# Miniprotein binders against q9h3h3: the designs that were tried, part 128

Target 1, 235 residues: q9h3h3
Amino acid sequence: EDGFTAEHLAAEAMAADMDPWLVFDARTTPATELDAWLAKYPPSQVTRYGDPGSPNSEPVGWIAVYGQGYSPNSGDVQGLQAAWEALQTSGRPITPGTLRQLAITHHVLSGKWLMHLAPGFKLDHAWAGIARAVVEGQLQVAKVSPRAKEGGRQVICVYTDDFTDRLGVLEADSAIRAAGIKCLLTYKPDVYTYLGIYRANRWHLCPTLYESRFQLGGSARGSRVLDRANNVELT

## First folded at step 12 (miniprotein)

Design pA23
Fold by ESMFold2-Fast, scan of step 12:
Structure pA23 (fold): chain B 235 residues (1-235), chain A 86 residues (1-86)
Amino acid sequence: as target 1 above (235 residues)
Amino acid sequence: STEELIERVDELVDEILELLFEARKLAREGAPLEEIEELIERAEELLEEAEELAKRAGVPPKRIEIIREWVEELLRRVREAIERAK
């Protein structure tokens, strides 16, 4: 009965995407309004399904901030899904390399840095820092999950437009660190999300391509970024 | 130990961030300049402590410089908020 399978996780993600979003869109809203919006909708208090005492009376799937220069490009998701179905029935090995090629072929290149934080001050503070970086142009777009009915950690997603562009991925990491974020970050390409590659996937693939750890020793950048697919340090 | 020193530096940097976030919030709300300056002064004091502990822990000078530059950027944002509130 309890679902912690990839199918259950995919169903929850789809429901969140289909429910209404609370959006601060810097393309149409003055940056001066951001602080009031952040105060009105702190992610630790916004509930997934709308509860008494919550800022929202209706369900909220995501709380998002769009940057002034943000231009979404989802690629050919329909073609990706058809190719994935063919790959699964073909008997060909499913590896990070084959998924990468599917993503490139169908131009599904976006990805995201993920951070998981408990509800509370540190989550709201981290989200505010990320939101300001988006509105000020250091990041393109970000979203944070609302508080779940049963509690548990919330996730902040910070998007980049091309997971194969290592410099762009590293620049986003640097901007997140500059916003004061010191927790573990992991990077996941959206192709993995579309195809249901989560921690408990049947292909035994690592669900993330990169990880970033804040540290004062080691890398000159103040963070260590590891390419998990190739087992290579990028910083 | 070196690990304990690094962990303490991390804690100090986190405290600096919280102080500067509060200072920026107060600045935007038009709070008395004295209250904002008190938070800035405390953050600067903690930065000096963090730099000294990082040096004792053997953190490379270039990394310590990056920490200072990060805090100075946050301080600049607080000062901008003070100026805009006028």
Scores: ipSAE 0.000, ipTM 0.157, lowest interface PAE 15.1, mean pLDDT 80

Design pA24
Fold by ESMFold2-Fast, scan of step 12:
Structure pA24 (fold): chain B 235 residues (1-235), chain A 86 residues (1-86)
Amino acid sequence: as target 1 above (235 residues)
Amino acid sequence: STEELLERVQELVEEILELLFEARKLAREGAPLEEIEELIERAEELLEEAEELAKRAGVPPKRIEIIREWVEELLRRVREAIERAK
């Protein structure tokens, strides 16, 4: 029955994408304005549907920071959808490898590192660190969910332009860790989102492609990144 | 205007989810099929309205397709609950 809950969460996330966003765009706004913007819109206080007691009176779907070099590219999503329908009709096996090939063929390559944190100072501090890394050029783009009507964790999403570029995925992980983040990170390709593949999908596919854990070990401390699709440790 | 359209789409999506959650709950409790079908019918009507307003608000077609897929998956689960309760 957990699949019904997963669909509800996915639908809520989709609705957030359609509502207005609060954006700090480093392509048009001086970096010196970032600290004031972060102080005005801490994600633990920004409400999903607006409230007189919050920084926003109107609904906010996402709070986002765009880097100076950020250039959005979603690829050929229409071609991806058509190929996906053809694949399902063909009766051929649906596997992570098959989805990877569809994504490459149609240039739907973006993905994101996800971290889930409880509302409060730690969330706001983590977001500020990520936002500064974006504005300084270590990361390309990031967003964080606003506070829902009491309860639940909020999510910070840090995007990379190519989920098949393992070096790029690892560099983003390194930049997130350098910002002071120590919690579990999971990486999800946007191809899964465009095809409607979430946790409770009929093909029993895991939408998490990479996983990063902060680990203590001997004289070396750092994150370990696992490629979940191939079950190979990358670091 | 675009802001108002997006607010209305959000309200409709939330109402659709509430209707389908209630429909599944009633199905599990063995409520009359007529009552369950009334909730499903309302949800389908609201989905058509939400899709139309989303198009007018400039929401990309692929995002609208994802919303429809999620609602259709929820409807499938409601009908599965009806069958299991028999």
Scores: ipSAE 0.000, ipTM 0.156, lowest interface PAE 16.6, mean pLDDT 79

Design pA25
Fold by ESMFold2-Fast, scan of step 12:
Structure pA25 (fold): chain B 235 residues (1-235), chain A 86 residues (1-86)
Amino acid sequence: as target 1 above (235 residues)
Amino acid sequence: STEELIERVYELVEEILELLFEARKLAREGAPLEEIEELIERAEELLEEAEELAKRAGVPPKRIEIIREWVEELLRRVREAIERAK
């Protein structure tokens, strides 16, 4: 129902990562410049492969905002990949618990909250809110996909350092909700991305670890968060 | 060190969350109130310890307030589960 094979999704993701990114880096750029940058590069108008009629004439893989305290740490991805190949060769069961253990052992702990929105005002407004939260220090780093297809949804990714740190995951969710986001959010550990595991995978693994649903009416958090793997409510 | 104190605070918060997740599970299953109350009492003790350590570590008051509010929300969910099981 994704409309693509796992190989197609992996190839598109790799191409986006390799193409140039439009970055607002709060570590080197004054926060006062953010509003002008957001106005220049609204994600609904930035095209994936460039267009004379868009803000960009050249390809753009991602539009990103780095927080002032952002310090990238991918862990030992090479060791993770070697261990993954060994696990597949061993014939041992491949389960969420096994992948969690590999991620912990190799310090590949980052993950992200995902939201999918149609191109337009709501996407641009949501991205602006997220970008401001990053620059103001409530979130660490975020990125949004450029417009790649007519009417297709774009994705905003909001990263956290450690998918096993439930408090950190919940804090990021709260900051997203405080920015005015009300849609469904799903959380995916980066270990799944590094290993090429998507919705339609041969191990029948669900790459979504947490989900967040907006709540009306005065809940202090503004959302209900579920641990999908264990079917446990975190809020 | 301040970093060690902050690390300990988050260890205590994770312990509190695990206790409250278990308490909610037991409440949904209709377990004896004594077992659920023991988990709640332990979580409340650890919360007080975590707040004191967070204050000593210089954690912003707003952050401590948010931690308290999340624990209170979970306690509310446990109490609701107890009432529904009755």
Scores: ipSAE 0.000, ipTM 0.158, lowest interface PAE 17.0, mean pLDDT 79

Design pA26
Fold by ESMFold2-Fast, scan of step 12:
Structure pA26 (fold): chain B 235 residues (1-235), chain A 86 residues (1-86)
Amino acid sequence: as target 1 above (235 residues)
Amino acid sequence: STEELYERVEELVEEILELLFEARKLAREGAPLEEIEELIERAEELLEEAEELAKRAGVPPKRIEIIREWVEELLRRVREAIERAK
């Protein structure tokens, strides 16, 4: 998604998912505690594997904020994986349509808007805006990567329940823009992540479904969204 | 400080990406090649500046490589949009 090989990215993603997460859960924590939590754990300073000079001495895989109405549903990921192996073995074409159908069949519908930012004030400010939007109910859930040992840009992921629901995806984009985010956004369904579809993947598929660009000059939506698969602007 | 240097690199990268996405949009709309090329040239200038600053700031080589790869991918898409508009 950012220039690494698919296998390397998949291995790193698995390690991050397995390590402890720092979570602000609005379902059980008062919203008034958010600002203190954000100040304690700015993503530019939280290190992936812990450091005496950082807020964490132990590994952190992700920093996340759960909204009050957040109800995770990963679908049938095991069934998806089995069907994917069967598809690859069959020799049948692997296309965006085929992947979409596998996702629907196995109810693996979630997806995410991605933004990549360098460690620093801009990242921390963007994350704070997203986190507040989640706690206030404009977004459902978000997470941000900690600072990697090798450096590099960090990613903020803003999730939606159903990548096939275009209006829901566009509403999330609008909420992100309303939070003050101006950087490039790309949208990726979780089925692509589970199946290892990254930049330069084996199947030569575009790794994202949508791209969002900030539009200066005050459009009502704050952005211009492109459907990459159909090459159509969605406003 | 290190954080201030990273913030400047962030600003340059954001501007580069915005320029290239605007260039691709203009290419898709069949805008004059001169306008598109001006955006590309500005983005390339900012990329050189960002890489030089990042190296001086002690940014890891792998991170600089990732930034270059993103910019190169967007440049490829702009060139493809230009060709499609012919």
Scores: ipSAE 0.000, ipTM 0.110, lowest interface PAE 19.2, mean pLDDT 78

Design pA27
Fold by ESMFold2-Fast, scan of step 12:
Structure pA27 (fold): chain B 235 residues (1-235), chain A 86 residues (1-86)
Amino acid sequence: as target 1 above (235 residues)
Amino acid sequence: STEELEERVEELVEEILELLFEARKLAREGAPLEEIEELIERAEELLEEAEELAKRAGVPPKRIEIIREWVERLLRRVREAIERAK
């Protein structure tokens, strides 16, 4: 029950991470080339496993845009996994604080704002807005899933380098809203992804730390952000 | 008891995060330096308390050092925000 769902999702994520990525890297590619790249690889048309009729004939795991200042650091994921196994057998309570401590100890600090959209114009338009914000320096890095064979929603992930840095997380939310995004956003630290913390996990942990909802009219800030871990409204 | 000490350390770390978040926010808004420094001083006091409790809980010295380095990195971000606001 708990093991199957978490393991299945983790296996799918690992397969996507290991398959080739389509990347616009602003560290080495002029910003003027972005519009042509977005037109060539709209996420609603890029297929997960390739199709002669799509932009890709070979599998694509992710479509990504790297900002000029992007400096990847995944931390010690193997050490995190070993410590997690030890924690589960130790009898110590598994809480958001305990997981945060494991993340800090193993330098696994990145996290991401998630948005789920159906394939189509709205997804492609949202991705284009996010990609432009990354290339312009308002966001650090983002990726979007390709279209699955059976359809379903695709996910856009907008990363921050340190999920413990609340101001940095909120600044990313503001930049996403400034890019014209109005859908529901949720924020998930990568440590939760690596440890298989999904909805309906056995430890009864909320699988996301923050939730952002578009705020209608009259607000200087474009969203309402809730801190799910502490049950506090931040904006 | 060791479990309770570890939980208390996590509570102190969370309080440090809240103080440093507020300090950096105030720094970006151009608040008085004295107000920002009071939050920083409180965070540093809580860090010392967390380190002492972690030692009593039997946390390895290397893990305590990693926590200190992490807090010091966040403190540097607060000081950078102070400089940028000038």
Scores: ipSAE 0.005, ipTM 0.457, lowest interface PAE 10.0, mean pLDDT 83

Design pA28
Fold by ESMFold2-Fast, scan of step 12:
Structure pA28 (fold): chain B 235 residues (1-235), chain A 86 residues (1-86)
Amino acid sequence: as target 1 above (235 residues)
Amino acid sequence: STEELIERVEELVEEILELLFEARKLAREGAPLEEIEELIERAEELLEEAEELAKRAGVPPKKIELIREWVEELLRRVREAIERAK
């Protein structure tokens, strides 16, 4: 059922976060080494649990690129989780506005643009473009999932510091498009992820705040962005 | 035609966005204020044009206000980047 599916997804996400990551850290590694690193660890070939025939023999949770100015700030996640438990016990309504206020109160503000791509050349090419944008300073940090045992699509996550900063979110979208990405993008605040709220959840919350669709038109480099909460197109 | 006006408004908004992203990038890189100000001035000119065309195209006033708010917030971000670069 939906509840069991959500629990399984939360468990898999936790395992990925706890397993080792393959990281290109632009704060300590010269940008000139990026192309070799990307060639060594294409996400379509890096396996989630390791395989002697892949670039990794041991489990890999995520493949990530940290920008030169990247400064991790998850906020007070433990305080957020305690407040969430209290909210559920209180009997008060659980709404997007209530979660937004919990996120603000506990400074859990990060969010991410997501793109889902099948394993293959297009995934690897998209990841390389994103990684270069991060190293060049147009994006702050990004990660991509390794290839699962059962196959299926992989996800590229491009993070922004503050989901309440609409323009920062839109600037990230523009940088993703400038990197050559043309697929559908969805933007999700990390507060939903930390609380284990996915597409199928008992509170009927939609964790997607924005959708971005590539628009081809002359020299257009942007995209059509829809604000899902207000059902308004932001161009 | 209304459709052509809407298409032009979308093109102008995209151009405004590109100008302001470039302005913020230049501000973060410590470029001369004169170059950043030229981009800001051009973006403001295009915003006025976009608002006028959107009104003629029958775009709801609330959506036009949202576009202006969005651009004004981008301008605020550029000004913040200028301050941080000092």
Scores: ipSAE 0.000, ipTM 0.106, lowest interface PAE 21.0, mean pLDDT 79

Design pA29
Fold by ESMFold2-Fast, scan of step 12:
Structure pA29 (fold): chain B 235 residues (1-235), chain A 86 residues (1-86)
Amino acid sequence: as target 1 above (235 residues)
Amino acid sequence: STEELIERVEELVEEILELLFEARKLAREGAPLEEIEELIERAEELLEEAEELAKRAGVPPKYIEIIREWVEELLRRVREAIERAK
C-alpha cells in the first residue's frame, strides 16, 4: 500500500473528470445489457491510463452508471470559484455555513456518498450492487474510479442532487445498504470537492457532512448515520 | 427463494475473504504452514459452494467466473506472503 488517504484519492478523482468516461446510460440502453457491461468493465481491472491486459487501451477517468431519471445539473461552478476567491480575500470567517450559502447561491447542490475499497472482488461486487440499484431506480447516478497506476484504494461515488435535502441524502444511504453494502460511507457535498476542502484544510473544516456505519439490528435501513459537524446520530 | 440464494452467496463470499485475509496475516507472521493451508482449503471449499449456489440462483456465468478470478488473485497474494516470510 502507498499509504494514500481519502483526501489524496479525492484530489486524484477530480483530475480524472477531464479524461473519457465509460458510461452505462439507462436512459438509452436496455437494463438487460447491464450484467454484460459490468462483466466487461470490472473497476478492479480497468486501468487509469490503459495497460496491457486491461479492458481499456485508452485512458479512463471514471466508470459511471446513469439512471433512467437522471438529469444532470452542475450549477454555476465558475461563479462559485470566483465567489470563493473573493471570500478568501475578504477576511470573513470560512465556515460550513458560508460554504453552504455559496453553494446555494450558485446552485452547486449535488453531493455524494463515498466508499473506499481495495482493488479486488469486494470492490467489483459492491460496484455491481450499486449499478443495479441505479438501473432499477433506487439511486440516481454513481461512478467508480479506475485502478490507479501506483495502486491504492478505489472510490465509489453515489450522487444525490441536493446535499441540503437531508431526507434525500438519508434515502440514498438506505438504498446503498439495501444493495448489500456494509462498508463505511462518508457524505461529501460537491462544493467541498470543487473548493479543495480536505482533511488538512487551512479552514479546519470537517471534509464530510455525514458518516454512515453498517449496524446489524440497527435502524430499519441497516445503518447509523452521524452528522459529523455536530456529532449527532440521526438514528 | 432466489433472493435467499443470492444472500447466501454473499455470505459465503464474505467468509472466503475473511479466511484469506487471516491466511495472509498468518503467513506474514510466520505461522505454521499447516494452519495456513487449512484456511486456504476451507476457502476453496466455500468457493465451490458459492459457485454452485450462484448457478442455481441464475447468476450469469461470466459473473461466477469473476468471483473465481478474484479469489484466485487473493490466493496468489497469500502464496506470495508465504514465500516472503521464509
Scores: ipSAE 0.000, ipTM 0.132, lowest interface PAE 17.5, mean pLDDT 78

Design pA3
Fold by ESMFold2-Fast, scan of step 12:
Parts: C-alpha cells; structure tokens; sequence
Structure pA3 (fold): chain B 235 residues (1-235), chain A 86 residues (1-86)
C-alpha cells in the first residue's frame, strides 16, 4: 500500500499546484498591507476546496508569500527527468550522491525547510512569523498548505535557492529560529520532490537531507542541525 | 477566455487522475490487460489535450512540465502493477 499512498500524495501535490494560490507578493505590494492579509487568510481557516464559512469560497492550493528579491529558478526539469530515466535503466545505484549530481547537472537546485503543525493558533502564529521574515528580507519565499476537510497536519515550506549551498541552508534555519519557530524542521531538495522520493520509497533513501532541532542554551544559533546522510552535526 | 481554458485544464487533470487510479485498481485485481490499456490510452490522450490547452492559457512551462511528470509517474506505477500481477 505504501507505493499507492505515495502516488496519492503526488496527485494531491499536483492538484494543489494547479489550483489558485493566495499570494502576498512583496515585489508589488507594500509591506504595510501584510498584517491585514495575514488576518484575512489564516491558514488554519482557509479551506482546500472552499467553504462559505471560511475565508475562501473557491479552492486554494497554497497560501504563499514572495520576498521583494524573489526570482523563481526551476532549472532544467525536463533534462532532469530524461537523466532520471537513463539512470534507472543504467543499473547504476540510486544514491543521494547520484541524485545530487543529476540535480547539479540540470540546475534543479532549490530546496525547502519543512515544518508540520496541527491546524490552530500555533500554526497561524508560526506562519505569520515566517511571512514577516520573508517580507523583511530574512527569507526568500514561503508557502503553507490550506486546511484539508479530513483535518490532519498542515505544512509550511520555506525555500532556499541552492540545496548544495550548506551555508545558505543553515542561514535559512537561523532566520526561521529567529522568527520564533521551535518545532522540528527537516530540509528536502526539490529534486527529491520531482523524482518522487517520499517516506518509504523503493530506493530506501532518506527523504530529507537535514534535520533541525531547537536547542536552548546548547547552541549559539538556537538550533542543532544534523546532516542525516552522514550523521554529522553541523552546528 | 483564459479563465475558461484554465478551468478546462483543471477538469482534464482531475479526469486523468481518476482514470489512472482506476487503471491501477484494475491491474491489482488482475483485470484483463485490454481494459487497463484502454484507461491508460485515454489518460495519455487527455494529457496531450491538457498540455495544449495549458499552453494556450499561458500556463508557465514549468507547471506544464510538473503536470506531465506526475502523470508519467502514475503511468509507470500502473505498468508496474500490471507486471506484478503477471
């Protein structure tokens, strides 16, 4: 069943990307408008498929905030897909290293810190903190999922432009912590998303590269970051 | 209108997903290969239509590539299920 669950998650992700997004774009909207926008669209109340009793009557795929300097960089996804098929038929082992090389070759470099929170005040408060950090320039771009009818946890994604830039990934972690976030964070490169690497994948790959835990008093950064593949502390 | 084209693309994507999930279910149950291939063929036809309409609607190339990627991934899983049932 796990393989079918991964397909269901992929189908849901595709549908969310295709549905309309609620976007606060700091490139074209004054920062002074952010607080009103956050009050109008708290993610715990925005429904995935619309509801007259919610802030939205129409479907919403994602709620997003774009920073003033945000410039989307998707790389060569088509070339990545072709190379992925060649890799699978080549007999070469599918490892984090070979995937990293495919991503570099095709400039599919973006990645994201993920946090999963139950619908409610803590989610809305965390999202507001992240959104302010994006508009103020400490983070580049972020999005949060709307509330599903079945309930369950919602996800906040905070993007960086290059998952191979370890310092950049760590700086984003620091900015997230400075925004008041204390929950577990995991970092996933978008190449893993494009290639369908989720939990319980058939290649037995860890679906995330880094893990960040809040640590009061033990780290000058306010967090402990682990490289999961090498089991090495980075902070 | 552009909005009508986008709505049609969304309808086609939903239909593609329904067809592929049904094809996978039939494959797991050992249904005749002809029935499963008919669903796959219809889904591939709808994907081509969705890509064409998305281009006409001005949908960014990256989003069209993502649609194709996920549909092709589901198609691969359906074919894997067919092979497993043999």
Amino acid sequence: as target 1 above (235 residues)
Amino acid sequence: STEELIERVEELVEEILELLFEARKLAREGAPLEEIEELIERAEELLEEAEELAKRAGVPPKRIEIIRFWVERLLRRVREAIERAK
Scores: ipSAE 0.000, ipTM 0.324, lowest interface PAE 10.3, mean pLDDT 82

Design pA30
Fold by ESMFold2-Fast, scan of step 12:
Structure pA30 (fold): chain B 235 residues (1-235), chain A 86 residues (1-86)
Amino acid sequence: as target 1 above (235 residues)
Amino acid sequence: STEELIERVEELVEEILELLFEARKLAREGAPLEEIEELIERAEELLEEAEELAKRAGVPPRLIEIIREWVEELLRRVREAIERAK
């Protein structure tokens, strides 16, 4: 049934980014207003293209929470894309290391932990936990997709400012776990998204750098993290 | 600075992972044990250095534990590969 290509996924992502966002901005809004905002816009009820029966009558691309210290930095995406075209024609190997260097050169450093959940109470509860962690300063910024017309899982994205900062990425994972999240998490640098590199790609690159699984056994509070980028099993 | 210490910890962790990845590859290929053990010893030395710098940089104890757990699991994988090559 599904025959989505990288081009189709990129087009959908661009449309969502261009449509209006529902934002709780902790830089300008008191933290005391968060609970009311979360109750008004539960992601399981907010519809992608609007519906008189939902919290929104107009299209919504993303629902986002910005932390008090959040400072947007997308880097030089245009330069990145031009360099990517040049790299493809250069004959140089296309490896995780090569893309990492390309991202560093063009300051496209952000990345995100992803979690996919079905619409419903668990999604709304998870989002509320993440939103509180952002407003309280344990995470920098997060967003969640609205509900699609045809249903399907929704995604929560928790951003870090530098995917090359492994300690920062791991600290974000710890904060997500501390917020009560127990589902599978995967970490993807935004450079892969901007270049249209998804799970099935001609370069055989894994766009997921890390995978985090909650652990119930032992005395360990946390999670097991797998490093996909280096083809290394840490579990 | 704290930021410079954290960057150095990142560099050490990356080097540790590269050494252990190479050690596991060599073990799978049946390379001489001395060669593999040299990589393991270097990785263990760098881990101790990384932990000391991370502690000095104020990295949360939990994250230091996660790094150690990663390295220890990789070491188990290398030793497992050595046993299978026998």
Scores: ipSAE 0.000, ipTM 0.104, lowest interface PAE 20.4, mean pLDDT 78

